# VHH binders against Protein DOG1-like 4 (DOGL4), part 76

Target 1, 232 residues: Protein DOG1-like 4 (DOGL4), of Arabidopsis thaliana (Mouse-ear cress) (q84jc2)
Amino acid sequence: MSKMRNLVEEKFLEFYESWVIQLELYLHQLLIAHNNNTMSETELRHLISKLTTHHKAYYTAKWAAIREDVLAFFGSVWLNPLENACSWLTGWKPSMVFRMVDRLRKSRVVLVEAQVKKLEELRVKTKFDEQKIEREMERYQVAMADRKMVELARLGCHVGGESVMVVEAAVRGLSMGLEKMVKAADCVRLKTLKGILDILTPPQCVEFLAAAATFQVQLRRWGNRRHYVTHS
Short names: E, the ipSAE of ESMFold2; O, the ipSAE of OpenDDE; V2, 0.75 times the mean of E and O plus 0.25 times the DockQ between their complexes.

## First folded at step 6 (VHH)

Design t9 (from t2 with S57E; framework vhh_6qgx_2; at its last look DockQ between E and O 0.60; V2 from the best seeds 0.67)
Fold by ESMFold2, look of step 7:
Structure t9 (fold): chain B 232 residues (1-232), chain A 123 residues (1-123)
Amino acid sequence: as target 1 above (232 residues)
Amino acid sequence: QVQLVESGGGLVQAGGSLRLSCAASGFTFSDYAMAWFRRAPGKEREFVAAIDWSGDETFYTDSVKGRFTISRDHAKNTVSLQMNSLRPEDTAVYYCAASFPYYLEGSHEYDYWGQGTRVTVSA
């Protein structure tokens, strides 16, 4: 289990580096499309489709990695249930993307009332889906923090034979449940993204995707800066 | 190579039942939503039913709701469509489709398609 966790993290980080580089290339295309108003609606929809496919590719790779070791994507299981409930399941909280939409509305983009109504409906649905997952995660965190389960795991580590099989089954069960919840959270992320892109016009989609890609690239840059700082 | 292979089509009298099956290979079946579409003579492909990656959520077009049941088997990598109380209007070629990771109603949203299986319902 410890060996798979190490290898899974290394493989996914290599994937992620390549994935972000490709995202940067798509960002260049998005900025060209935004700054040069010569592209047809068909061309814009094709570019939007490429970005959608690229985001799906991220989750395809992630789901393959969590099948091997979901814990590689989390902090410590030893965190109390409240701390874990505040962190959002290996990624950005889906409703946070609406802050980016709100900034778009306050800038150069004018949304018609029909779009505003549909976006608000989507925001409510996204928040509802988030809350359902949060309630499920809270139940899972309580089960994981069960003192009896923790003591059984410790006993299994110090006793060979029959108890090791019970511990392995319990750990496998907890990991499978956590994997399902991470996948559910990722579905809300993808559904929210798709919902926003369906409501926005193609030029608005390009602006939204450019803002999202810019944020993600900057997040990576900031994370690399922290790496160099901690290394010194 | 990704492959979706439908089976179970045939000729059935009105009011009868058929069970369609779709065997999936070449992709991680448990990560995909599965759907059935149909194409009646002279018409475009239309959405019939879907089941999400987990198997927990299903959706049906109104004309089949209550009569058709979609299900999936992760151990066999199959999705099935149980069709009861069949009507002549259900006559069509039925297609299996897959999309990552949740279902969508538009046919253009699906990544993989089967070749189809013919269902004919006699009056």
Scores: ipSAE 0.583, ipTM 0.815, lowest interface PAE 1.6, mean pLDDT 81
Fold by ESMFold2-Fast, scan of step 6:
Structure t9 (fold): chain B 232 residues (1-232), chain A 123 residues (1-123)
Amino acid sequence: as target 1 above (232 residues)
Amino acid sequence: QVQLVESGGGLVQAGGSLRLSCAASGFTFSDYAMAWFRRAPGKEREFVAAIDWSGDETFYTDSVKGRFTISRDHAKNTVSLQMNSLRPEDTAVYYCAASFPYYLEGSHEYDYWGQGTRVTVSA
């Protein structure tokens, strides 16, 4: 089944394709910096700042788009099916990023005890914030099955003009609720990312950002190749 | 062009009240966390209060908690700080600041700043 794109989907598709191309260029710079120990702390901080700004640009564009049509981000046309399958509330699940942090600990990157303690505190806080959003989503889903929604569904089965207006108002209310939850989830994502970068040294930040960008780029390539059907 | 314009500062007696207002323009106000910072003569800027993009979450420094209330009006693109039970120690220039998408207690990380409004609390 093919889906017709709306204006929000078309605009964000164009934005996202350009954004991913720039992410790949930044990934190249991160990999060079990680393999080359000649960069100064100032140069590394500048590169880290470029990636932080790049991610911030993504969320700026996303929030503009979800204000127009939040549903475009549930089953996004600019993402392949594998990318969509790996999404939690329209993006990466905040707690999953700590798996990448754990790889830093095991890859001979020396994290001092103070960093390990702060990362564990951040992991606990991130899981708590994530669970709060999941409970809010559960309340939202329960509200969909309440008496008012059941009555609106019945009205939607009849042509009457009044039913169309009432259903449209309900759909707008649903969209507003989803927009709020998506923004809350994005804030947890960005707070988690910033928290990690604040704890890590500049060389460790470069390694972490390289790992995260590599995973994002490779997940897109795997899904575009239809890895489940072909392995070439 | 981006602007944050503070108003409502002035001279007030200890125990009195003031309401500060900050009018925002040139950016998508509803996407930004808003905060108030203050700077007393000869001191660094310090965090006072913040409100998130939704208006649902507010944060206060311990010294103002229970006395100050931050609020926002999305229709007017305004953030306000209601200051009650003012103390001489509250004397400072108060600054409005904006951060996308969440608030921070550190002043170095805000995207936009106002010029400030002076509050003087007499003993």
Scores: ipSAE 0.652, ipTM 0.847, lowest interface PAE 1.6, mean pLDDT 86
Fold by OpenDDE, look of step 7:
Order: structure tokens, then C-alpha cells, then sequence
Structure t9 (fold): chain B 232 residues (1-232), chain A 123 residues (1-123)
């Protein structure tokens, strides 16, 4: 059965579709910049800034939306099943980007020792932050399972239902905790991204961002194709 | 219109205390990390303290650790800097700044800035 979309889902879906289209346009520019090697540092920095601004816009919209309904982002209807399956707390896992950097290093990207060291430090920090969030999530889940879910289960067992208000309160409590966790994760994502971009040279940044955007776009395309095949 | 308005600056004796306040408006305060910076005479602007969007995490430059405390009030859309054991070297114009959605240790490109409030610590 198709999940009924709420207003938050509908609005964000529309936003996200537009956002992805714009991302594809930026990806095209990144690829041109990457292949041309004639762009000035200023031009490259400008392009990088556009991308960072674009990502910032995503999270601005996201945080506005999750304030209204964070649950919409757990099982995001604007994402295909593959994209959802690859999500960690409603988005990409921060540590994943280091694998991308590693892949770039194996190709044509040459990092100096100082960059490598800084990247490693950032990797360690990112991993620590991820683990911290995961621990908090676990604590939260345990706490909720012991309290809120029990309450919900109790209410569900009563024919005619006790107060809808109690259920709503329980859901609100859950949502608040989830919102906090999601925001924390998003901060780690953006810090990690910023950290990487600060370490890389402008040409390297362009290459990295191109790779990241490519991965995101391809993941969406691949997921969509699979979804259509399985449901056709 | 986005606005950050600092207050609480003034003249204080060494060893004294001041509490700076910054009132924010025109943006979703609860989504932004807040920070204090300062610019001493003849020096560059430097990071002093920051607090994340939730208020759960704080960060301080080494020179103010143990003396300064940053806090925020979501209900009032304010960020404060309690400054204790003030020293002459703390003399500066203090600026409030906002960054979405996080703060970084050290230098960071912040989205919004206040006009600053002057703190003078006499010997």
C-alpha cells in the first residue's frame, strides 16, 4: 500500500526535486572545470562556493521541514529504496566521504604529506563524532523502547482507545529526540565536508565535489531504474 | 531583517566580571550556532567562544578557558558571554556571530555578525 503523503512530505519532495536538478547543473559545471584545467583559482573557488551554498540550502530546508515533521525523513518518500537504504540518520554517512577521497588519491589526485595528515586527523575526528551519535541513538532507542513504545503498545491494546492525546504526546517525545539526533548528524556531515574542502586545493575540491555529486546522482538513477524494473 | 545586537560591554577593573549579551532576530535562532569573537586594538579578530545550536556543546579559545562561559536562551533568542577574572589583555570589541548549522574550532565563515560591544579592562 502506498503511504499517504503529508504536507511536509509533499513540500519537501517538490523542493528536493528542484534541488537535485540544480545539483545536476552544478555537476555539469564541475565536470567542465575538471576537464578544462584552464579555469582560474578564483573561478574554481567561485564554483566551489556555489556548491557549498547549494548544500547549505538543502540543510536549511531540511531543518525547517524536520521541525514540523522529523518522521517524514525516516522513510523519505522523495528517495528511492536504494537511496534510503544507503542513508544513515536521514542522510549520507560522514565517514563515507573519506572513501571517496581515497579513491581520488588512487586516480590522479596527488596529495602532499601535510594534506594527508590533516585528512587523517579529520577522519579520526569524524569517526569519533559518528560513534558518539550512534551511542546516543542507542541510548535513545533503549529509553524510548522502555517508555514510549510501551505506552503506545498499551494504548493499542485497548479497543476504543484511550486518549489520543497520550499517543500524540508520546509521538512528540519521540520526534523531539529524533530531531536532535538528525541535526547532530547533519552537523557532522557539514563539518566533515567543510573540513575536506579546507584541506584540498581548489582543483582537488572540484574533483571531489564532482565525484560526490556524481555518486549522488547515479545512486538516484540506479535506484530509480531498479524500482521501475521490480514494479513493472 | 537579520540583526545581532550586542550589549553589556563597558569598563571594568582587572579581576572583575562582565556579562555580554547578544539579541538575535530575523532568522531561525534555534538552528544556528552562536559565537563570540573579539578584536583588540591593533590586532585581528579572533575567536573567543562558541555554542552549538542545541546549547549542549561549547568551545573556548585557550586564553579564556575557565574564565568565560557562553550560553544561549532559545526563548529569548539570546546568546551570552559571562566573563570572569578579566585581564587587561581581554580588552577588545566583542562581536556576536551566527553560523548555520554548526561552529568550527578556530576560524569560520559566519553568516551573520553584530556591530560589537566594547570591553575595556583596566589594570
Amino acid sequence: as target 1 above (232 residues)
Amino acid sequence: QVQLVESGGGLVQAGGSLRLSCAASGFTFSDYAMAWFRRAPGKEREFVAAIDWSGDETFYTDSVKGRFTISRDHAKNTVSLQMNSLRPEDTAVYYCAASFPYYLEGSHEYDYWGQGTRVTVSA
Scores: ipSAE 0.813, ipTM 0.908, lowest interface PAE 0.6, mean pLDDT 91
ESMFold2 (binder alone), look of step 7: mean pLDDT 86; pTM 0.882

Design t90 (from p9 with G102Y Y103T T104Y L105E H106A Y108H; framework vhh_6qgx_2; at its last look DockQ between E and O 0.14; V2 from the best seeds 0.00; counts 0 for: pae E 2.3 > 2, placed apart)
Fold by ESMFold2, look of step 7:
Structure t90 (fold): chain B 232 residues (1-232), chain A 123 residues (1-123)
Amino acid sequence: as target 1 above (232 residues)
Amino acid sequence: QVQLVESGGGLVQAGGSLRLSCAASGFTFSDYAMAWFRRAPGKEREFVAAIDWSGDSTFYTDSVKGRFTISRDHAKNTVSLQMNSLRPEDTAVYYCAASFPYTYEASHEYDYWGQGTRVTVSA
């Protein structure tokens, strides 16, 4: 029902607005920690923990929302993922985060050779996991196109309640498959972020988290994040 | 050092109840989904139940729905499996497993495993 889907979307957008405001507050704390060395390692680890908990809260809320209505996250983007097998489901491509790490290495963050090796291994693993998801999305897209065509042909032959039930069943089947794929993509994002934070030292983690939060806050300041939450 | 330590296995009569517990250490428990798997003699390891990192979502294989309840305690870093109305076919070694960040039915998706606890359901 459009009414129930609009309610789910509105609740998530309210959550997201509050979530970004809190992220900006954490960014302020990250910048303080970055700009002076008055914090102990224990204090840095607590700040890093606040940030990871904040990101966990985002995915907890997102997964609850997609369980109720995954299509709310796909609006016009739904057509883009099915038309382009290279598109990324409801979010940023996990391997892009390594561009941020590379930029930090060229500026202020000095990584030892052991860290560089581990980051390269993680980058390869992340790309492998991305490719697995892309292959699964391609298979799902083909399977859903075949079922959709059969069900639309049946709609052309039917009148009344049977046609409505067939359309509802097709939408439910589509939603369940998409929910699994969105969660799989989010799991790769989370694994990649955790992997980076596990390799970096606490001061380096603060640098990375500050860069990531800055990028996301800037993105909101320059545009309407409400639209891109459902289409990014 | 990551450890998952199961307890609560044993011998119980059909129709009886048993509570398995798994104590977790060496990782941030609240970031992980937890699951129970079992292996009966001559069979492959099979999924039994899982619970997401918050405890809000639980999942069960069909043969245990309504009889088994998975739960987690973040203060004690434990996951439990309450097993009611036990049947002889529930006889197996039960394994605790952890995965970041979500639940899976496939065993290869789990990062950490316990050594298992034996459950025997007699006639």
Scores: ipSAE 0.449, ipTM 0.759, lowest interface PAE 2.3, mean pLDDT 80
Fold by ESMFold2-Fast, scan of step 6:
Structure t90 (fold): chain B 232 residues (1-232), chain A 123 residues (1-123)
Amino acid sequence: as target 1 above (232 residues)
Amino acid sequence: QVQLVESGGGLVQAGGSLRLSCAASGFTFSDYAMAWFRRAPGKEREFVAAIDWSGDSTFYTDSVKGRFTISRDHAKNTVSLQMNSLRPEDTAVYYCAASFPYTYEASHEYDYWGQGTRVTVSA
C-alpha cells in the first residue's frame, strides 16, 4: 500500500502545509479585527492586503507546480478526501463564496443598495464564467475520446521508440490543455474574490474573509478527523 | 531583477503606423497578463490595450479599437502593440505593464512597469 510521491507533490505539500498555518494565523487576526471597533481603516486595509497577498502567493506557487505536473492537482496528496471531494477544477467553486456574502445582508453592518446591485452583477458574471469553463471541460473530455486519441492509445501498446515518442507527445498535449483550463478557473476564482473585496467596505471585507477562511480551515479539520490523515 | 523595456517609439505623421515592443525579463512571462498604458502631458496613465497570459483574449479602449493590435510572443518574452491610422491625440508616452494573473483597466492593479517610450504624432 505504498504511494510513490513525485517531487512536485512533495514540494507543494510542504508549501501548502505552511500556507494553511499562515492562513490560520491571519484568520485569528481577522476574528480579532471583526470583534474589535478600535482598528483604524488603514489597519483594516493592511490586514485585507495581507490576505489578498497570501491568496495570490498560493496561485503563484500553484501555477509553477501545474507547469511541471498539472495532474498532481486532480486528487491532491496535500488535501484530505473531503477537500478533494469538494473541489471544482482543482479548487473552490467561485459562485459558492456568494453564500458567505449573503451572511453580510443579515449583519448589523448592512450592505447599501449600490453594493447589493454590484454583488448581484458579479454573481451573474461569475456563474457565466463557470459555465463557460464547464463547457470547455466537456469539449476536452469529448476530444480525448476521438478516433486519433484512441489510435494513439493502441500504438502505446506496441514497443518501439517512434510509438513511445508519439504517445508521449499526445500526453504532453493533454496536460497542456488541462493546465490552460486550470489557469482559466483560477482566474475566475481570483476575479471573484477581488470583485467582492472591491465592492465591500473594509469592515465588511474582514467579515467576509473571516467567514471564507473559517470555512476552509474547518473543512480541512473535519476531513482530517474522519480519516486520521497526517501531512507532517 | 524584473525588467520591462519598451522600444519602437518615435515621430510619425497622422495616418501613419508604429510598432511598439516590450521585452520582459526576471519573471515567468507566460503566467502574466500584459498591457499598454499611455500618458499624455498633464494627464494620468490611461488604459490602451491588454492581452491575457494565454494570448487568446485581447482588450482595447474604445478610441483605439480597430486601429491598434496587441500581441505576445512567449518564445521571445515580448508583447507588441501595432498602431495603425495614428492621430495627433495618440501622442503620449506609452508604458508596458504586467499583472498576475489577469488583465485590468486600472493602472494601480499592475505589478510591474516599464520606463516608457515616447510616441509623437504630427498633424
Scores: ipSAE 0.653, ipTM 0.843, lowest interface PAE 1.5, mean pLDDT 87
Fold by OpenDDE, look of step 7:
Structure t90 (fold): chain B 232 residues (1-232), chain A 123 residues (1-123)
Amino acid sequence: as target 1 above (232 residues)
Amino acid sequence: QVQLVESGGGLVQAGGSLRLSCAASGFTFSDYAMAWFRRAPGKEREFVAAIDWSGDSTFYTDSVKGRFTISRDHAKNTVSLQMNSLRPEDTAVYYCAASFPYTYEASHEYDYWGQGTRVTVSA
């Protein structure tokens, strides 16, 4: 059975589909830039800026949507099951990008000592921030389980209009806490991304962004294929 | 239309206090980090203080730590800078700025700016 979609889900799904299409176009440009090495530093910086702006646009739209319904992003209908399974608090886990950087280092990307040091510092910071959010999430979950969920369960046993209103209010309260955590996570994501891009040279940034975009696009493609095969 | 309007500047004696306020409109205030910058005569604009979107985290340049306090009011879409123990070197035009989604020390990273309010600290 297909999950019933609300208006927020439908609207964001449409946005995301368009956003991914644009990402693929940028990916193509990144790959060209990476393979030809003919672009000037200025041109590369411009391309990087387009990508960063594109990502910023995503989170702008996301934050607008989560203000209306943060729960829509927990089990995002615009993502396939594989993408959802790989999600940490409604998005990619910030610390994962360092693995990507490590892989690049094993390829043709040569980092100077100063870059390596800065990346390690950033890694430590990112991990710390992730853990902080996770602790808050755990605290939240415990608190909710002890109080709100019990209340919801109790209220669910009563059939009536007033009971429904109380339940809805309780759900709204829960949603506010989730929204805060999601936003915090998104900030860590964007800070991490920005941090990496500030450390890397423009050519390295292009390579990194290409790898990241490739991973995202491929994850979506592979997830879709698997989903269709298993449900066909 | 996006607008940031600063107020509260003026003349104050050394050791005195001022409270700056910035009223924001035209964007979703609760999604943006807010900051104060200042430009002293003959100097470049410099970071003073910032507060994240939630208000839970604040940041200060070293020279103002312990003296300045940044805060925000989501209900009023305002950000404030309480300045205590003012010094002549604090004399500057103070600017309110907004950034999505987090704070920066670099001014060029901010999305929106106010016109500034002048603070003059006399000896």
Scores: ipSAE 0.811, ipTM 0.908, lowest interface PAE 0.6, mean pLDDT 91
ESMFold2 (binder alone), look of step 7: mean pLDDT 85; pTM 0.875

Design t91 (from p9 with G102Y Y103D T104L L105T H106G Y108K; framework vhh_6qgx_2)
Fold by ESMFold2-Fast, scan of step 6:
Structure t91 (fold): chain B 232 residues (1-232), chain A 123 residues (1-123)
Amino acid sequence: as target 1 above (232 residues)
Amino acid sequence: QVQLVESGGGLVQAGGSLRLSCAASGFTFSDYAMAWFRRAPGKEREFVAAIDWSGDSTFYTDSVKGRFTISRDHAKNTVSLQMNSLRPEDTAVYYCAASFPYDLTGSKEYDYWGQGTRVTVSA
């Protein structure tokens, strides 16, 4: 009767809380590097590498978790309601990061024409990849209302025999479909992040990563400060 | 411990075929993109082919398109490179590489590397 978290949710909650604490520490280092202009290119590249490794660690842990229970990532218990409301297929929407890139055009570390062209090409490619995934999600949602699924739901009302096996196979198929979609979305995220970092200079990378981490940390803080009223 | 072990290299005449295999252990193979790189005598290491985690997307360098085919087998934790219509310029040490989950075309920051297998193509 009571609401219980499953093992995947408990394990990933512990991971995520530690991961966010480390992200805030890296954000502090990024802001110092951005403000002081005293770090060498080698030092900046090392800091950028720590951040990219940190993000890779997140996706490594996430993919291990979704292999066990992808549904834990739809309405995640380790995210507050504001963070969950802002999620696109279990994470940040890839094209959103270009808003952060646009801020670099007005900073001390100004983009040159060649970078602007490459970033626009990447933006177009990212939007195209997002639309592909959105079409897959649309097909998935439509398939849930399909005649076959309605019939399987009816069969699920009968406990026993062949109908149990058929329903279990369908549920397994649904979870595998979601897992593939989430992994595809994460690949677009990683490709977009890598593409931006490959185009930008080390000081621009630091400013970009600082902006992204600031937004993530601030969104979490805004959501955590909200007063929630439970409706009767 | 993480290991990538290449096999299938050898000596072959121009126009011949070879199949390279890479056996992966110590990590969740199905979550990783897999790639083949090569280093020719006196040259830098170059990208040859890659396959993403799903097996749906494959990438090839221009010089091998239509001749080489990359594939993966999740049950055996292997990635293979079928090399057809081999040319003397394909002579190189071939390296298997893994990246989580995506870094497919020319990135120098692959997570894991094999020790390589030698391919020699005679005229």
Scores: ipSAE 0.284, ipTM 0.660, lowest interface PAE 4.2, mean pLDDT 84

Design t92 (from p9 with S99Q G102Y Y103E T104G L105Y H106T Y108E E109D; framework vhh_6qgx_2; at its last look DockQ between E and O 0.32; V2 from the best seeds 0.00; counts 0 for: pae E 3.9 > 2)
Fold by ESMFold2-Fast, scan of step 6:
Structure t92 (fold): chain B 232 residues (1-232), chain A 123 residues (1-123)
Amino acid sequence: as target 1 above (232 residues)
Amino acid sequence: QVQLVESGGGLVQAGGSLRLSCAASGFTFSDYAMAWFRRAPGKEREFVAAIDWSGDSTFYTDSVKGRFTISRDHAKNTVSLQMNSLRPEDTAVYYCAAQFPYEGYTSEDYDYWGQGTRVTVSA
């Protein structure tokens, strides 16, 4: 198991570093489009499509990795401590993106009332889906202390080497439960992102994606600087 | 390499039943939401039913709710559509579709499609 975990972590770390570099390149393009207004609507739609494809590629790679070792995504080695501290179920908290949406209402791009109403409806639905997953997390944590887990722990403590196989099977079952919750959370993330992009115009989508990518990139830079400074 | 192959279509009388099946290969089936769409003669493709990656959530267009049931079998890499109380207006070519990672309700939401299986409901 340890060797498989190390390999999954190494492969995903390599993938993630490349993925972030490409995100920074897309962020540069988003900022040019937003600041200079040099692109046609067709060009903006293609840029938005590149970003959505890029995010979808991340989740494709993530789901392949969690199938092998979901625990690699809890306290990930490819994330700095600040990024890990800001994670909710191995990624960004879906409702947080609405803070970026609120910024759009105060920026140079004006949202019409119909968009504001649809965004509020989406926010309510997103918070509901988020809370449903948090309830599943609570049930999962309570199940750790249930009668069967306690008996399994006793067996492992007293029976010796013969119980190792039974304990390993139980750990795999626990990992499957975590995998299901992570996948559910990722679906809420992608549905929320798609919902926002479907409501916004192409210029507003560019502004929103630029804000989101800026936050992600800056959070990584802030955490990397602080981590290196505190490294003794 | 991704393939979706539909089967189970045919001719049936109004009030009858048919079970459509879709065999999936070339991708990790358990990561994908699956859906059935249909296209009636002279009409556009419309959503019929969807099932999420886990099989726990199902979604239906209003006209088939209570009559059709979508299900999936992860061991066999298949999605099925049980069609009961069939009506002449259910006559269409039925298409299986796959999307990573969650369900959609328009054809544009789906990346992979089968070739379709024809269902004819006679009056």
Scores: ipSAE 0.686, ipTM 0.867, lowest interface PAE 1.4, mean pLDDT 87
Fold by ESMFold2, look of step 7:
Structure t92 (fold): chain B 232 residues (1-232), chain A 123 residues (1-123)
Amino acid sequence: as target 1 above (232 residues)
Amino acid sequence: QVQLVESGGGLVQAGGSLRLSCAASGFTFSDYAMAWFRRAPGKEREFVAAIDWSGDSTFYTDSVKGRFTISRDHAKNTVSLQMNSLRPEDTAVYYCAAQFPYEGYTSEDYDYWGQGTRVTVSA
């Protein structure tokens, strides 16, 4: 199991490093599009699709990895301490993206009344879904600390086929439950992101994606500077 | 361009069977959960069945459990609904829907919709 966890962590670390590098390249394209008035709506939609596809690739890789070791995503080795400190159920908190929307409203982006109304409806729905997930996670954490887990720990000390099978089944059930919870959180994240991109116009989507990518890249760079780099 | 095209609707007598099919194009089918919803006369659209992106998990509303079976074919990019032991209350327009990444139970959870296919169950 230790070798499987190390392999999962090493594979995802390599993936994530490449993924962030590509995100930085897409950020460059977003900034050019943001400052350029020569791109057609079709070209903007292609760029937006590249970003959406890039984010889906992240979750595809993540879901494959959590199937093997969901705990690797709670305090991840591929994130610096600042990035891990900002984590909510193995990722960014869905309601946090509305801070980006709020910044856009206070800056260059002009939103019409219909967009503002839809964004507020989405914010309320996202918050509701977050709270529902937090309640389910609390229930799960209590169940994990329940008498059942104490019993399984006691049984795990015995050498025997039946006792080993019971312990293995119990830990498999626990891992499956956490995997399901992480996927549910990712669903809210993806629904929220999708909802925002559906409400915004293509130029506004480029502005939003640029802001979000900038934040993610800067969080990583700042957290990796001398003050926040973990020492060996 | 995303397109969902339903087929297989029609008129059947109570107790009969019908198989609906939905052909999907314009998106990466294997990344999407697929679902069937229905709208009965005078009612709002309601959830019937869903299948996750891999086909490993299926979900059904209670009134159709044991009678309906959802399945997907990744080679043909289709999702199907086998409806057995049909009842007059199953009369509705049935809609195919798609959502990334997981199924939901309300219409607002789904990004893409077909035009619907009418199912009429007569006594």
Scores: ipSAE 0.054, ipTM 0.342, lowest interface PAE 3.9, mean pLDDT 83
Fold by OpenDDE, look of step 7:
Structure t92 (fold): chain B 232 residues (1-232), chain A 123 residues (1-123)
Amino acid sequence: as target 1 above (232 residues)
Amino acid sequence: QVQLVESGGGLVQAGGSLRLSCAASGFTFSDYAMAWFRRAPGKEREFVAAIDWSGDSTFYTDSVKGRFTISRDHAKNTVSLQMNSLRPEDTAVYYCAAQFPYEGYTSEDYDYWGQGTRVTVSA
């Protein structure tokens, strides 16, 4: 059975589909830039800027949407089950990008000592920030389980208009806490991304962004194929 | 139209206090980190303080730590800088800046800027 979609879900789904298409176009450009090595530094920086702007646009849209319904992003209908399974607080886990950087280092990307040090510092910071958010999430979950969820469950046993209103109010309260955590996570994501891009040279940035975009696109493709096979 | 309007600047004696305010409009204020920068005569613009989108985290340059306090009011779409124990070296034009979604320490990190308000600290 397909999950019933609300207006927020429908709008964001449409946005995301368009956004992914554009990402694929940028990916193509990144790959060309990476393979030809004919682009000037200025051109590379411009391409990098386009990608960063594209990502910023995603989060702008996301934050607008979560203000209306943050719960829509927990079990995002615009993502396949694999993408959802790989999500940490409605998105990619910031610390994962360092694995990508490590993989690039094992290939043709050569980092100088200064870059390596900065990356390690960033890694430590990112991990700390992730853990901080996770602790808050745990605290939130415990608090919710002890109070709000129990209240919701109790209220659910009473059928009536007034009970519905109380339940809705409780849900709104829960949503506010979730929104805050999601936004915090998104900030860590973008700070981490920016941090990496500030450390890498423009050619390295292009390679990194290409790898990241490839991973995202492939994850979506593979997840879709699997989903269709299992439900066909 | 995005607008950041600073106020509260002026002349103050060393050891005195000022409170700067920045009124924001034209964007979703609650989604943006806010910051104050300053440009002293003959110097480059430098980071002073920032506050994250939620208001829970604040950041300061070392020279102002313990003296300056940044805060924000979501209801009024304003960010403020309380400046205490002012020194002549604090003399500068102070700029309000906004960044989606997180704060930065360089000018290039910020999306929107005010026109600035002048702070002069006399000896």
Scores: ipSAE 0.835, ipTM 0.922, lowest interface PAE 0.5, mean pLDDT 92
ESMFold2 (binder alone), look of step 7: mean pLDDT 86; pTM 0.875

